# Designs tried in a protein design chat: VHH binders against Gliding motility regulatory protein (frzE). Part 12

Target 1, 240 residues: Gliding motility regulatory protein (frzE), of Myxococcus xanthus (p18769r270to509)
Amino acid sequence: DISNEVREQLDRVESDLHMLRDDAFRFVRRNDDGINTLHGNLAKMADHVAEARLVPLSTVFDAFPRAVREMSRTQGKEVDLVIENADIGVDRSMLGDVRDALVHLLRNSVDHGVESPDTRQQLGKPLNGRIRIRVRVDGDMLHIEVEDDGRGIDPERLRQAAISKRLINAVQAAALSEREAIELIFRPGFSTRDQVSELSGRGVGMDVVKRKVETLGGSVGVSSRIGRGSTITLRLPQSL

## First folded at step 3 (VHH)

Design k07 (from b09 with E1Q L11M Y35S Q39R L45P E50T K59S P61A R87K V93L R116W L121Q; framework vhh_7pa5_2)
Fold by ESMFold2-Fast, scan of step 3:
Order: sequence, then C-alpha cells, then structure tokens
Structure k07 (fold): chain B 240 residues (1-240), chain A 126 residues (1-126)
Amino acid sequence: as target 1 above (240 residues)
Amino acid sequence: QVQLVESGGGMVQPGGSLRLSCAASGFTFSSYEMSWVRRAPGKGPEWVSTISSYGGSTSYADSVKGRFTISRDNAKNTLYLQMNSLKPEDTALYYCARQGFNLYSTGDYKYYFDHWGQGTQVTVSS
C-alpha cells in the first residue's frame, strides 16, 4: 500500500529530524561547556604563566655572603651581612639589573662605607662592619634597602667635589639641603672617591644604579648620617 | 625557623678536653656572629666566646682565655668550641647562641643573643 508507505516514510523523516535536533542541541551545549572550560583553563594558565615569571630574590641573594666575604678579605675588613625577606619574588626579566644594582651597593658599602677595624675601634664601634639587606612589598612596589653602619656620607665633601668638577657653582652648592647634597652621588660622572682602591681596582658609580632602577620604572633613595652609616633604598615594580 | 642543636658534652676529669659542636639551620649562618654561653648550677648565663661571621676575629672571657678555642665551618653550618685544661669551675650547661643584630651600635662591643640552643651538659669531676 502506497498510502501506508508514504505515512511510514513521513514518520521516519519526522523521527530522524527530532533525533538530529536533539543531537545538535546536545552537541552545541557540550561544545559550549567545553569552550567555557577551555576559556577558564586558558585564563588560569595565563595567570600561572604570569606568576611563574616571579622568582624569589634569594636567586640573587644566595651569592652575596660569599661576595661580601671576598670583598671584605680584599680590603682587610670583616663585615657581617644580614638578609631579610629573601623569599619575596620579582619579575625574572629584572633579576640581572637587580643583581647588578645590589652588587654595586654592596661593593660601595665594603670599599667606601665601612671603616677599617682600627678606625672603627677609635670611634667606639664594633670592629666588624655591618650590612643589612631588607626587602618589603608595598602594594605593587618592591622596596630593597641596603644599610651599613659605616662612616656615612659627608654633604660638605660632596658639595666641594661637585664644585671642583664644575657640576654646580658655589652659590648653587650652598643652596642645597643636606639631603640634596647627599643625592649628588647619583649625578652622571660624579665620583665620591679621591683615590682608587688598589685592592679592589674598581669604583662604583651610583649614577649607574639610579639609571638601571629608573629604566625599570623605579626610584632610588638615600639617607645617611656621618659616623652612623648610609641606607640606599631601591623602589621597583614587582612585575613589569 | 631558626634551630641551634648542641652536642659533644659529657663527663671529663680535671685537665681533660672536650669539643662541643652546634648545628645551625633556618638562617644564613655565615651572616651572623656566633657565641658560646654557659650556665652553671644556681648562676645566671655567662658569656664564654664569640666568633665573627667568617672567623676572622674571636673573643673570649678572661676565665677561658688560652684554654678554649672557638671556630666555625660555614660550609657545614657548624660552630665548635675546643675546651682544653678543663677545671671543675667549667661545669655548666653550654649553649650555642646567635648574636643579635644591632647595626647602629656605638661605644663598647655588646653581646645580645636572639636565639639559643637547648644546651649540652659539661661536667668536670674527678
């Protein structure tokens, strides 16, 4: 019967269409759930990749005890180094610049900051010099403080050095506060040394430290008191 | 977490010798001055000896000077005290102590200890 065959065909077509629609809806829903899961996983992966760029500062600091020991031996000095919060992380891309800046600061403290044992004894100080590296996070900024108990920075000596080097005149020098005079150490081409150390054979330009830190979007601060020592603070973005 | 663990104590006759050891962990050992401090029965703590961070300088209490030698091995994070010509008066509990940090010390060198071990007993008796 042809009418029965036509009805059976229509019934089969209708059933097939319903099955196709149901399968399509289930496929779209499953794929949408899968796409949402993939998008969620990609976002989490991006966060994990960004987090993986942070490495602990101990990666830089672990070499410092040996470096300070060698610097101290070369100068005939004994220096105690204390490092605080070395586990705080920084962007991997900044590690080389941070290392370079801190090595310059440590060398400056050992070579020029910390007095000889004989001088320290005459001043009533502990015979061993002391250096502290302290790290803290303030919002999205990293603060690295390098502190020594050495001779400190003489603002009058810096004023006279700047005048002799023709960086400023006597009137400009006299107008500087003590802090402003101390900040002269960061001026390009400025040297705070009268003579090169024959043992170290090298000097450290604080202008190099400032330029490196500023290139990273940070800033450098200094505080000092004659006879009590100096503190150099590096302020850096924790991530770039 | 800072840990200091002493060993090497025991009983010895007058004129004998002992070597004390202190195993340090949880801090950068080479960054700190280390000391030995003793406490005799019924007395307060008495400073015995101090060694600088890299061993370049040492100091001793007058009561032990010439008899005791302090040393350190920074590669092993270990502090030592070699005790020779022991006297009954040296009988005490001996502590390994970490020197506290004072960057702006002025005047006489001062010993301030921020961490101590549990101690090791030294008894000098015939």
Scores: ipSAE 0.000, ipTM 0.190, lowest interface PAE 11.8, mean pLDDT 78

Design k08 (from b09, 17 letters changed; framework vhh_8fcz_2)
Fold by ESMFold2-Fast, scan of step 3:
Structure k08 (fold): chain B 240 residues (1-240), chain A 126 residues (1-126)
Amino acid sequence: as target 1 above (240 residues)
Amino acid sequence: QVQLVESGGGLVQPGGSLRLSCAASGFTFSSYEMNWVRQPPGKGLEWVSGISSYGGSTTYADSVEGRFTIIRDNDKKMVYLQMTSLKTEDTAVYYCARQGFNLYSTGDYKYYFDHEGQGTQVTVSS
């Protein structure tokens, strides 16, 4: 009959449509798998390219033992330098600014942080001062810590220094919180006025270190205990 | 050796008052900002109040503002926390803490305590 023939034809058409739909879904799934694989390969390639731009910090740090030795000799001080995790890499384009910042921090620790051997003996400290550079990674950020076991940072001394440099008056200085007093180290001109032309033409202050680090998308941290030392932390993106 | 010793805790009824004391030794007390922090049962440390080296500036957590007063006596090497209008949620072990600092050039500031005492228990209950 005609009804049976029409039903058989409809069954074949339905079967063919079902197969076509399944083939389309398999094609889309296979293409999605291919696209996902390609995206994975591109991500790995991007990671490889980013990694190829990284240079071990040891390329900067390898000069520091000699530099600290020279700085210490000039000041009549004995300083031990310890460096940890020097194999961690940083973007090649940042190396010059990182080196300049760290040299400044090391010089600051030797010149102003670490006390003379006589003073350390009077305080019951080990005769040799210690400077430690530690590197750590936190996500995509790099932390470089420069720690010394020196005299530490005294907010009262910072207030008095700011008054003597005529950056603020005594009333303004007394009104500063401890935090605000410590923030004076980042104020433009604060450190550059400590150096006279007989030693250094202009000097370099923590404000310059701050500017260099912030142009790289980072920040500078300060932590201290009076009489126990200070830690300066450079927080930087590992890659730009 | 740096030492901080708290006292003055105890049981008090809601709406009551207590005065906590902290005796400091082994360091130049007048050179450090001092803080009170507390640890409620089963919770982490919570900063309560801070006082500058010479007592010129005081700061308070929102939860205690207007109810607590921090004061210091540099001659006696003491810091105090005067607590009024006490609530059951003020129940905690209270610690005297010496402040170091951790300040970033961005203006980010973390509460950093390099020494804490053994604590004194405050229980606000009927």
Scores: ipSAE 0.014, ipTM 0.355, lowest interface PAE 7.0, mean pLDDT 80

Design k09 (from b09 with T106E K110T Y111S; framework vhh_ozoralizumab_d1)
Fold by ESMFold2-Fast, scan of step 3:
Structure k09 (fold): chain B 240 residues (1-240), chain A 126 residues (1-126)
Amino acid sequence: as target 1 above (240 residues)
Amino acid sequence: EVQLVESGGGLVQPGGSLRLSCAASGFTFSSYEMYWVRQAPGKGLEWVSEISSYGGSTKYPDSVKGRFTISRDNAKNTLYLQMNSLRPEDTAVYYCARQGFNLYSEGDYTSYFDHRGQGTLVTVSS
């Protein structure tokens, strides 16, 4: 039991604390436009802060139809995007890396995988290219497939590119199976050339996608048939 | 047509700050990793910073780490570089650059970036 006088004192203390809190908030807000910009940047960075909970992949995938449509228009291509099982969840801490990997794969499919409408017409293909993102869960692992019906990856051209980049010699190249030749896309330095000094760690190419996925405890696979398209598979732990 | 247009360069005193912007057009900005690179007078191109497609990852060389911050606004198709504690050796033309990559064998697999802007001059001098 609390007397009326004690209750009034507690109410005054609470009111004083609220005013002090509001004054502190106003003090923080009164600083330059730079703080509002910094707060905006910090809020965006907060999206990268890990939370120990699963979030649906639709939080990543929902932006993709518009992005693919805009990219397709820029390239003069028509591309249909199909997304399956977007409701499957993944650890929030992995969300940014998963988004970055998938955006890179979609960009490669639209910009390089899917042929122009004129080329597709000459080949007897539908004018609209097709990209499919498919998610499935197998035990504690998440499989994300990005498939296109484009030109495919030419193993022989990859062998020649690797020789030209001095990543392997002709004897080593000839010894690779078709699958191993296609996997050259994941070789460090394969997808880039050194045109800028002091870039010690390349933040580009399929080797970066592979390393990011491996850092998350996963693996990356590739399957391709020349003229029929390519499938890149990301295998990731769903949690931790 | 891919276009990258830098702005925000100028003359600044040592210890000062400057914010560079890069307006991107002609491609889906949110699909590309982006870089800032610079070229000092009489020197080659030097990597300054990189940022992943949605900003989940950033990297810096030791020469600018803790002083420079790269960021992006995908809704505005804009890349930023916040430069603090500027030094005379930071004097350079700064370029916004787009990740270069060719997964498919249509031609030579090319340089670290495939497009860069015209540049914006940053002069750090008394």
Scores: ipSAE 0.000, ipTM 0.222, lowest interface PAE 11.3, mean pLDDT 77

Design k10 (from b09 with Q99E F101Y N102D S105G Y112G F113M H115V; framework vhh_ozoralizumab_d1)
Fold by ESMFold2-Fast, scan of step 3:
Structure k10 (fold): chain B 240 residues (1-240), chain A 126 residues (1-126)
Amino acid sequence: as target 1 above (240 residues)
Amino acid sequence: EVQLVESGGGLVQPGGSLRLSCAASGFTFSSYEMYWVRQAPGKGLEWVSEISSYGGSTKYPDSVKGRFTISRDNAKNTLYLQMNSLRPEDTAVYYCAREGYDLYGTGDYKYGMDVRGQGTLVTVSS
């Protein structure tokens, strides 16, 4: 009958509407699942690309034993270099700046930090100086420490140097803590000479090392004790 | 007050010898590497010699190597330069200098960027 045909048609229309709603919900759910999967895949791809850009610091460090040997020979010193955790990677784009900073720190330790063998003997130290490069990772930051067992940095000498260069007055110098006085090595103008022709023979000061590291999103620290040596710490993002 | 006072300069004939002295005061002399630098008439400063804190290591440029000897007496706070086989080209004002006050490459230790004395004149001429 007509009533049964109308009921059957109504049931078909209701089924079609339910099917359309189910298709719409499947479309929305599939789009949400697809977007979540895409976001997950893009994040994983970004991580893989970032990891593929990391290069072991051994790429930089492998040349250092020869460099330290030549620096030491030029200065008439004996210096042992110890490198720890060279397998830790850094962003490939940073390699040149990291190498330049570390070469400068090694040269400073050999030329100025480590005492001559006769001085070390008089002080009861091993005749061979020791430079240690230690690498560690803390979260997304890389810490590279360059330590020597040399003469250390004299904070009173640095205070007097800053006064002599008219960077600070005697009152300001006296107010500096030992740590603040040692940090004067990073101050712009502290190493500057008057003559342009003389600058080309010396090269780079510690203020340039600090600026390069800061440009990479990092920071530089120093600690030193007279007669015990000095440690310069470079803190850098592992990935840019 | 940190002071360096040079003495021993003078007029000498070519082939002669002179011994320069530098009296140091106002600092712990044995804690510092010391230098001799010179300035010839119309020229810039020239590094002449360097000596480690206890005298076991010395360096010279080729121009004076084998002729000049740097030494020190830490008990007397005195630096010496023995100059033998002097040449007219050695005519200069000679300065005693203390190593640079910045130990980590912020100064130029070879040219007396920290403390220099007043100088002593050496003239090599007949």
Scores: ipSAE 0.013, ipTM 0.327, lowest interface PAE 8.3, mean pLDDT 80

Design k11 (framework vhh_ozoralizumab_d1)
Fold by ESMFold2-Fast, scan of step 3:
Parts: C-alpha cells; structure tokens; sequence
Structure k11 (fold): chain B 240 residues (1-240), chain A 122 residues (1-122)
C-alpha cells in the first residue's frame, strides 16, 4: 500500500543522492588530475631551471693547456693536449668536482702514463706524448674521456701489488680478468700507501675520483692496453 | 739508491721559528714534486706542505697556511720548510717525502726520509 506521491518523493531523494555522489567523485578525479598536471609542470620547470644552470665545460678546460705544460715541464716530458667538444654544458654545481677529477686524471697521464722522450723514441712512438679529452652526450648522460698514448696499465703488476697489500690473495688475483685487474686502481686503499691523502684533503688516488663521480650520480670506467695507453671515462648526469 | 735526509729539528718555544732542510740524492730531484709530512706522537701521518718540481706551485692545509713556507733549490738538491709562529700542536717528527709514480695516483709517497723531531714546548 503505497501512494504514487510517496513513490515520486523517494525517486527524487534517490536521484539527489546519486547526483551528490557523482559530484563528489568528479571533484576527487579533477583534483587528482590537477595535482598530476601541477607535478608535471613543476618537474618541467625544475628541468628548465637545471638547464639554466648549465655552463660550458670550456670554463673548466681553458686552464688545462697551461696546467699540462707545467706538469710536463716538471717531469721533463713533451705532451700535447687535445680537447674535443668543450662547448658541451654541465650543471654549474658540478664544475668544481669535475675540474678536480680531470686535473687528477691529467696529472696521472703525465706522471705515470706518458713515457720519457727517450723511451718513446726507442719504442717507435712520436716523441711528444698525447693526451686527449673527449666529451660526448648520450641521452641525459655526459661522457668525459681522458685518453693518453702512454705505457698503459700492466694488469699483472696490479695483481701483484694487491696481493702484497693484502687486499686479495693469490687465488683471488689469478681469477681476475684483465679488466678486473686493471679496475683494482679504483679499490679503496690500493693507490694510497700512507694516510697522507686523507689528511691533506688533496684528493689522491683513483678511488677518490670514483667516489666523487659516484656522489654526483655517475660512474667511472677504465680501458688500457700495455704499451698503447689508457682511457679513463667519467660518466655523469648532465644536470643534477 | 734514493736517499732523503732531514735536518733542522729541535726544541723550540711556542711562537718560535725553525727551518728544516732535506738533502736528496740518488734521483733527478728536479723531476719530482716533493712533500713535507709529519707524525705527532700516537697519531697518523699528516700532510704539511707540497711543492711542484720547479717551485712554481705550493700547497698547504689550513692548519699551517700562512705560518709555514715550503721551498726548494734544485741546484743543491735540497728541500726546505720554514716554520713560523710554532704551536704545541706542531710537535711531531717531520719527514721529507717524494711523490710516487707506481700506482696511477698523484700524491702517493714512494720514498720518505728517516725524519727530524720538532718539539714545541715551554
């Protein structure tokens, strides 16, 4: 026993409730879409701000010819420095760490990589050693290669040094590939005989270079052939 | 044989001065970056100063900057450290050290002398 008027009133109440629920759901959905759009716009603005902080690597590299000349004169060596793609930009906040790492790599190439003029002549190499800095961009990553045409890294000597320093045993050393043996240069405590480098704040050893680059979200690689030279590659995000 | 022989250490009052010398032999002195390093009683090695092969560049930690001066005479194969305004915390054995060439690292020491004792005390 129900009148048509009561039925019509119930239908209206049900319709009103459905409309209120739909409005609430639309508000939530549009609010979520608005938040997602805002997050996207903020991310793009952050990218634009980061790109505005990019400065050419020439800012770092312009001092290197003079530095390499001084290092070379110090060692009685003749070294030619070639720099490729110095116009590529990097985040300004990274410049100091990049400069420090590259100065360290250049000094290693002059001090340990490039042979004396007399040795190079006897080996049939050009009298002047060559160091090449090459910059490449691959996606969002920056690759900085420091290459020398020097004596290269002897993996067997590195194995022996690691054993003598008690970092690995003879069985472990024999199991290393040539690449793995060369990568021992990055191992903490390998290049540093005394605690002097930690106390000086100078940043010495390839382990320090690796740690600095990794702190910037990058990685370090090495490639070497005995008698042919060495290449150290710094892979870094172009923006922080 | 590579040889580094330090001299000039001794007892000095706070605020005093000392000049250390290091006589180098057995290698081409002018081809090497040189260091002064020190070791205080019961502590590890501490870098004190660095000089390039021709003396055109020098470096110091903040603890000695402005008080200590490193210099070299390549004709005499001699390294010097002039220490001014000495403090009790400068008490240490001071070593002359040669840069290393062995491990693809700048600043490694491949040879160090026997040291000379500096005592700053009243």
Amino acid sequence: as target 1 above (240 residues)
Amino acid sequence: EVQLVESGGGLVQPGGSLRLSCAASGFTFSSYEMYWVRQAPGKGLEWVSEISSYGGSTKYPDSVKGRFTISRDNAKNTLYLQMNSLRPEDTAVYYCARSGFELYSSGDLDYRGQGTLVTVSS
Scores: ipSAE 0.014, ipTM 0.183, lowest interface PAE 7.5, mean pLDDT 80

Design m04 (from b01 with E1Q L11M Y35S Q39R L45P E50T K59S P61A R87K V93L R112W L117Q; framework vhh_7pa5_2)
Fold by ESMFold2-Fast, scan of step 3:
Structure m04 (fold): chain B 240 residues (1-240), chain A 122 residues (1-122)
Amino acid sequence: as target 1 above (240 residues)
Amino acid sequence: QVQLVESGGGMVQPGGSLRLSCAASGFTFSDYWMSWVRRAPGKGPEWVSTISGSGGSTSYADSVKGRFTISRDNAKNTLYLQMNSLKPEDTALYYCARDYYEGSGWYDFDYWGQGTQVTVSS
């Protein structure tokens, strides 16, 4: 029947148009899904690249036991070094600055923090001094603590030293809290001898440690108890 | 009652020489390592030289090695700095300082003198 053939043809055309419409909608949806999967893959790749940039702090710390022994022998001291959580990673680009900061802190603990064996004996302390490096992670920040069981920092002596060095006047010194007085160690020009490494004329001091840490987006803290020791804390982003 | 009093500073032309003295009182001078520290205009303090209590060991900043000589006379409680071949860059207020080995672990000097001015200019 011509009429029946025309009706069957029309039904086929309608079916084909519905299929074409559905294919078009599916094409748009597949392209959107493809874009979403690409974004997901790029995010995962970025995370993998960031993780691949982290290097264990043990890479820095492995040299420290020998360095502390050498420093201790030149000062006539015995010092035990304990390192905790050395397996925690940090961005590879930060390793040099972290190493330099920690070497300076270890040198200060050996040279100035830890007392001689004779002095430690008179004070009723163990003859061997102790330095502890402890690493902690809090969110995206690393905390690296360098602690010694030495003589500690006297805030009143630091106030007097700062006045004597003409870095501050007596009114300014009296206004400082104990913590602020201890933080004078980070002021440029406070520790003049520490600004010269190995008598070579290259300036290295606690102000250099603070500047390096701040350049990395971090901060430096200090706590001390006279006769019981000092702790310097480096707070650093784990990745840049 | 620790006192450190510097003297011997002055004005000198480049290539000239000066001898600084520091008279110490109020402590057993021979028990302490002593240092010279300088402060140039607009700059922080810079360590120059150190001498042991006995005078048997000395050390110098690279900027002054071969030109400056630190010495002491323990019988007179006096520290010296002989400065030769002076340069304009040596222009500074020069302080006598007592090395610190007790109490705080974080600084090297506990007492400073008033300073003596050294000006090297042509």
Scores: ipSAE 0.000, ipTM 0.130, lowest interface PAE 10.7, mean pLDDT 79

Design m05 (from b01, 17 letters changed; framework vhh_8fcz_2)
Fold by ESMFold2-Fast, scan of step 3:
Structure m05 (fold): chain B 240 residues (1-240), chain A 122 residues (1-122)
Amino acid sequence: as target 1 above (240 residues)
Amino acid sequence: QVQLVESGGGLVQPGGSLRLSCAASGFTFSDYWMNWVRQPPGKGLEWVSGISGSGGSTTYADSVEGRFTIIRDNDKKMVYLQMTSLKTEDTAVYYCARDYYEGSGWYDFDYEGQGTQVTVSS
């Protein structure tokens, strides 16, 4: 269970902090420069406390290979999941939101990104689809990329979808760049109203993912090429 | 697995009428918007019409409004396009398309059928 893993991490951190406090007390008694040594130990303890607020993303990611296999079997698809830099930490208060966003992105990649094995064979692609989650740190920000090698996003079809949903007119749609057309996936109202009522809270659109990420002080981006796949990037503060 | 099978296309004279049918299987039909899209010779896809899962809401492209009617029968898992006052510019392959499920981030049609050819000519 993810909660049990968090509990075990907290127990380890608590034990380590008690040992550090005991070491600081001994140094004061033994050294003529004890106050400088104590200062150094307190600074180290502050760093360890700050690090203790960060929980490895592996706490969330460890369940994903099984989840992707189950999603893939349900859809009749074959998908390989690769995860890079799972040891990078995030503020534990954000874990639930990060997990929910990533599960949504993985479901989208399996359900809509990656083609069936028969389609992939006809296109000359490897029969198994590929999803990669990559984590990196840039200053105080986390970048989490979810990449698939699937069908990609067709900007012309998104333009037409936006017109059909009455979000923009034909003149506005024609004026959008390819990148701007792809970013229509984040547009509020891209989901249909009747579809929402009939699905009774079973899904959320990418506009909801964007709003949640922005509420956490982050941003979301998309990159795609038709026939080559899509990458969704979540940029989040490492600490709140 | 999801299947959409179109039928009812053919050759018709200008001013004539046709009814296209689409038989759906492999999903909970009433949960999805259904659409008709078309591809004229040498051109890209053009959205034509959409209908909500309940059938309570319909939308139409300006080029077909007043001439085409989209209908669905959820008990039979069918969607129809009734076409009247057909024009030569309506000549295209017509596809039945399922809207993306609410949880999808791509916001396009997640499935298209094989298509049915409509030719409006003398």
Scores: ipSAE 0.000, ipTM 0.190, lowest interface PAE 12.2, mean pLDDT 78

Design m07 (from b01 with E102D G103S D108E; framework vhh_ozoralizumab_d1)
Fold by ESMFold2-Fast, scan of step 3:
Structure m07 (fold): chain B 240 residues (1-240), chain A 122 residues (1-122)
Amino acid sequence: as target 1 above (240 residues)
Amino acid sequence: EVQLVESGGGLVQPGGSLRLSCAASGFTFSDYWMYWVRQAPGKGLEWVSEISGSGGSTKYPDSVKGRFTISRDNAKNTLYLQMNSLRPEDTAVYYCARDYYDSSGWYEFDYRGQGTLVTVSS
């Protein structure tokens, strides 16, 4: 039969087309699955690479006991440095900026935070000042706290300084809480000091510390009590 | 209004001496630690000396210790820097500065004047 031969040819062509369509669908689906798997593997690899970039903060902190001893000797002060949780890691690319910020905070605590031994004796404090560096992790952020047991910060003095520098007026200054007044130390233009050419110099302000931390995607906090000391907190992403 | 006016700078030969003065007004001078800081051309500020409000305590970096002497006259609201055995490296604009928070300061330097130029050259 002629009709049967034509039908057999059409059935073969239709079967071949159906197979090609199914093969194309399987090929597209398999390629999409493969691409999704590859994308997933690349994302996991990126996470592993980011994690592999973390180095212990002890790589920065190991130099600090000697640095604090030298700063203290220069100032005629005795200062004890305590470092807690130094094994917590940070992105290697941040180490230089973290080191620079912490060195500025340590210098500030030794030079101006911690009182002379005579003054500490008059106040009933231990003759040796104390500086504590504490690291903690909160989610994807790390907090580095630099605490001293020194003289603290006077919020009223900061209000007056800000008014004299025309950063705020008397009404604005009076409206600030004690905490907000202490935070004036971080305002651009609050310090009239320039950076010194050498890191051992004294002409660095807290606005410089804030700028370094903000460059890393972080933030800076302060708490202080007159006669009890100050704590500066650096909040930083563990990885960039 | 806080004002600090430096004077006494000039050209001096190596090994020479100069005395700088700073006239302070607008605050209770005796309540503040005072500082001398300097800035050489193209460099940042360098701390040179400090003195307590009473004048009873002074400090110097090793670069000037034994050569420079800081002093103050609280009755005249004037700060002084006696500079001996001057070197070419001492060439800078010299500024007087007060402590940021009266006599004990969280920050070292609050300076206001144009400074006074010291040039040490033969």
Scores: ipSAE 0.000, ipTM 0.130, lowest interface PAE 11.4, mean pLDDT 78

Design n01 (framework vhh_7pa5_2)
Fold by ESMFold2-Fast, scan of step 3:
Structure n01 (fold): chain B 240 residues (1-240), chain A 121 residues (1-121)
Amino acid sequence: as target 1 above (240 residues)
Amino acid sequence: QVQLVESGGGMVQPGGSLRLSCAASGFTFSSYAMSWVRRAPGKGPEWVSTISGSGGSTSYADSVKGRFTISRDNAKNTLYLQMNSLKPEDTALYYCAKDRYDFWSGYSDYWGQGTQVTVSS
């Protein structure tokens, strides 16, 4: 389990920090050099603590090629996975939630996004589906995008599904822009009702992903075009 | 409504430099991520670089990292691409593209007409 590995690494880091602190206090006493030397040594330890809290996202992503292959095999699909900028770091305490959110997004892309090879051939698409994970930094925030070239999300189907699930009424549904209609996938209760067969794209469990990301101080976005694919973007603070 | 007009292309020898500009109008420029995308003869479009709406974040294709710099002037509604150490393989038609969001989603909803960059001796 990756969470056990992270826990063991944190225990090692805590031990190292205690030793550094002890060394710093012994140095201050030995040199009879007061508050300025203590302050400098503590500042260096604080920098080491901050740096040690960040781990590269490749820690999470390295398992994904095999996972996507297994998911694809189970669904009778062929999917290519491309990962960009996996060397960017994230706070160690967030790794489990980030991993869980991304695994959920990958599962949605394979299970609901990417069409079967026969369907893709009928649509004139390459037989192999494509999923891309891309990471970038914007100030103190990470943007992690999961994009597929699959069937996309049909805003009209989402409007009808939301009405059928009694999440909104017909007047409210008609007033939504296409983007707002697609964002219905994040509504609480949308994925908890067992009628996902009404949808042509993804939407299963997206309210859970949104809640996890928001708990971490982030936000989730979606962009989709029917027949062309979907992109889910996670915006997360790099450090907590 | 939305208009993107590229300029600054031309012919340059390998190792040379060019600066591309894109004048944007018809939308709130600072609210959207902007990208440069290129198309070489006989090939499909290749993403080159993106800059966030605020200008605080940039990303580059591996083929251009360290050589190209994307920037923007939100007061002038203008996007730039500074291209240094140009190589023959950089020869392409370069397009300015508007993202649907203030961050880069990979979904560009508007493109300019393009400006030609030719790198040869």
Scores: ipSAE 0.000, ipTM 0.118, lowest interface PAE 15.6, mean pLDDT 78

Design n02 (framework vhh_ozoralizumab_d1)
Fold by ESMFold2-Fast, scan of step 3:
Structure n02 (fold): chain B 240 residues (1-240), chain A 123 residues (1-123)
Amino acid sequence: as target 1 above (240 residues)
Amino acid sequence: EVQLVESGGGLVQPGGSLRLSCAASGFTFSSYDMYWVRQAPGKGLEWVSEISSSGSYTKYPDSVKGRFTISRDNAKNTLYLQMNSLRPEDTAVYYCARGDYDWLRGYYDFDYRGQGTLVTVSS
């Protein structure tokens, strides 16, 4: 039977594709679990040997002006980066994760936050977008803020996206405050990815940033005003 | 017509090095994040490395971190993977890929992948 042969061939192809995707998912999942376990073990070792070295965040930030300039050039945008208090230190074991989170936030600000020069001119904004990284110390915690003066986050768009993704129903969405609606960006599996074909960047969700920060004993916050920009705040222990 | 063509694979002894190249055409290479993915005999696809469109951000799994380096030359539309301190478990077909991680479905969604280049690590 030709029909049976075609069906079996298609079933094999579908099974193989599903297996490959499942393996990739499992590999990413296991890597995250391994990294979390490794971070926990390293933190315990640091506590046990009573050895801690704080390294200036400038170690991470020094590469950012060049990176932002390159990201902006690729998008046809002009973006100015301002970094404040780069001399504040953090546990050296956290540098890689802090760098990864901040690179993601900078890419999101350039790719999605800051409008094109033409759009900014129409809105009466300066042609150059602005991204600010500011570090503050509050007790034993660091606050790293990434602020842009871009389009901001539209809470109504997020409500509709959550409904379309079946994460919440229309009644639940309508009950969310503006702030609660904006915080939907942190929900596991929530992608605010616009279905635009040509964007630089990974399309990675903010839930990944939140997970990484939480494995370090921290938290993530968001503040936004539509048309006026967004601020993402990473709150991290200064030492593990 | 999007095309990705890998080269540089071959037989190498444990502890050796290889440099893979991927020639990209048919799309604006400088606008896309790029990936190296491998498939060992009898196993599924495994993510090996990723690089941002500008080259400013790279990421690696623990299995290759410190040994492999991904890079790109946007002027030449070429992606590279420098593989050092190769181990028998690195034996696989290596693919150059364009795509994105689909967070809703929990997998890498590669819209284009090359033919692959075989890397065999054996004495």
Scores: ipSAE 0.000, ipTM 0.107, lowest interface PAE 14.1, mean pLDDT 78

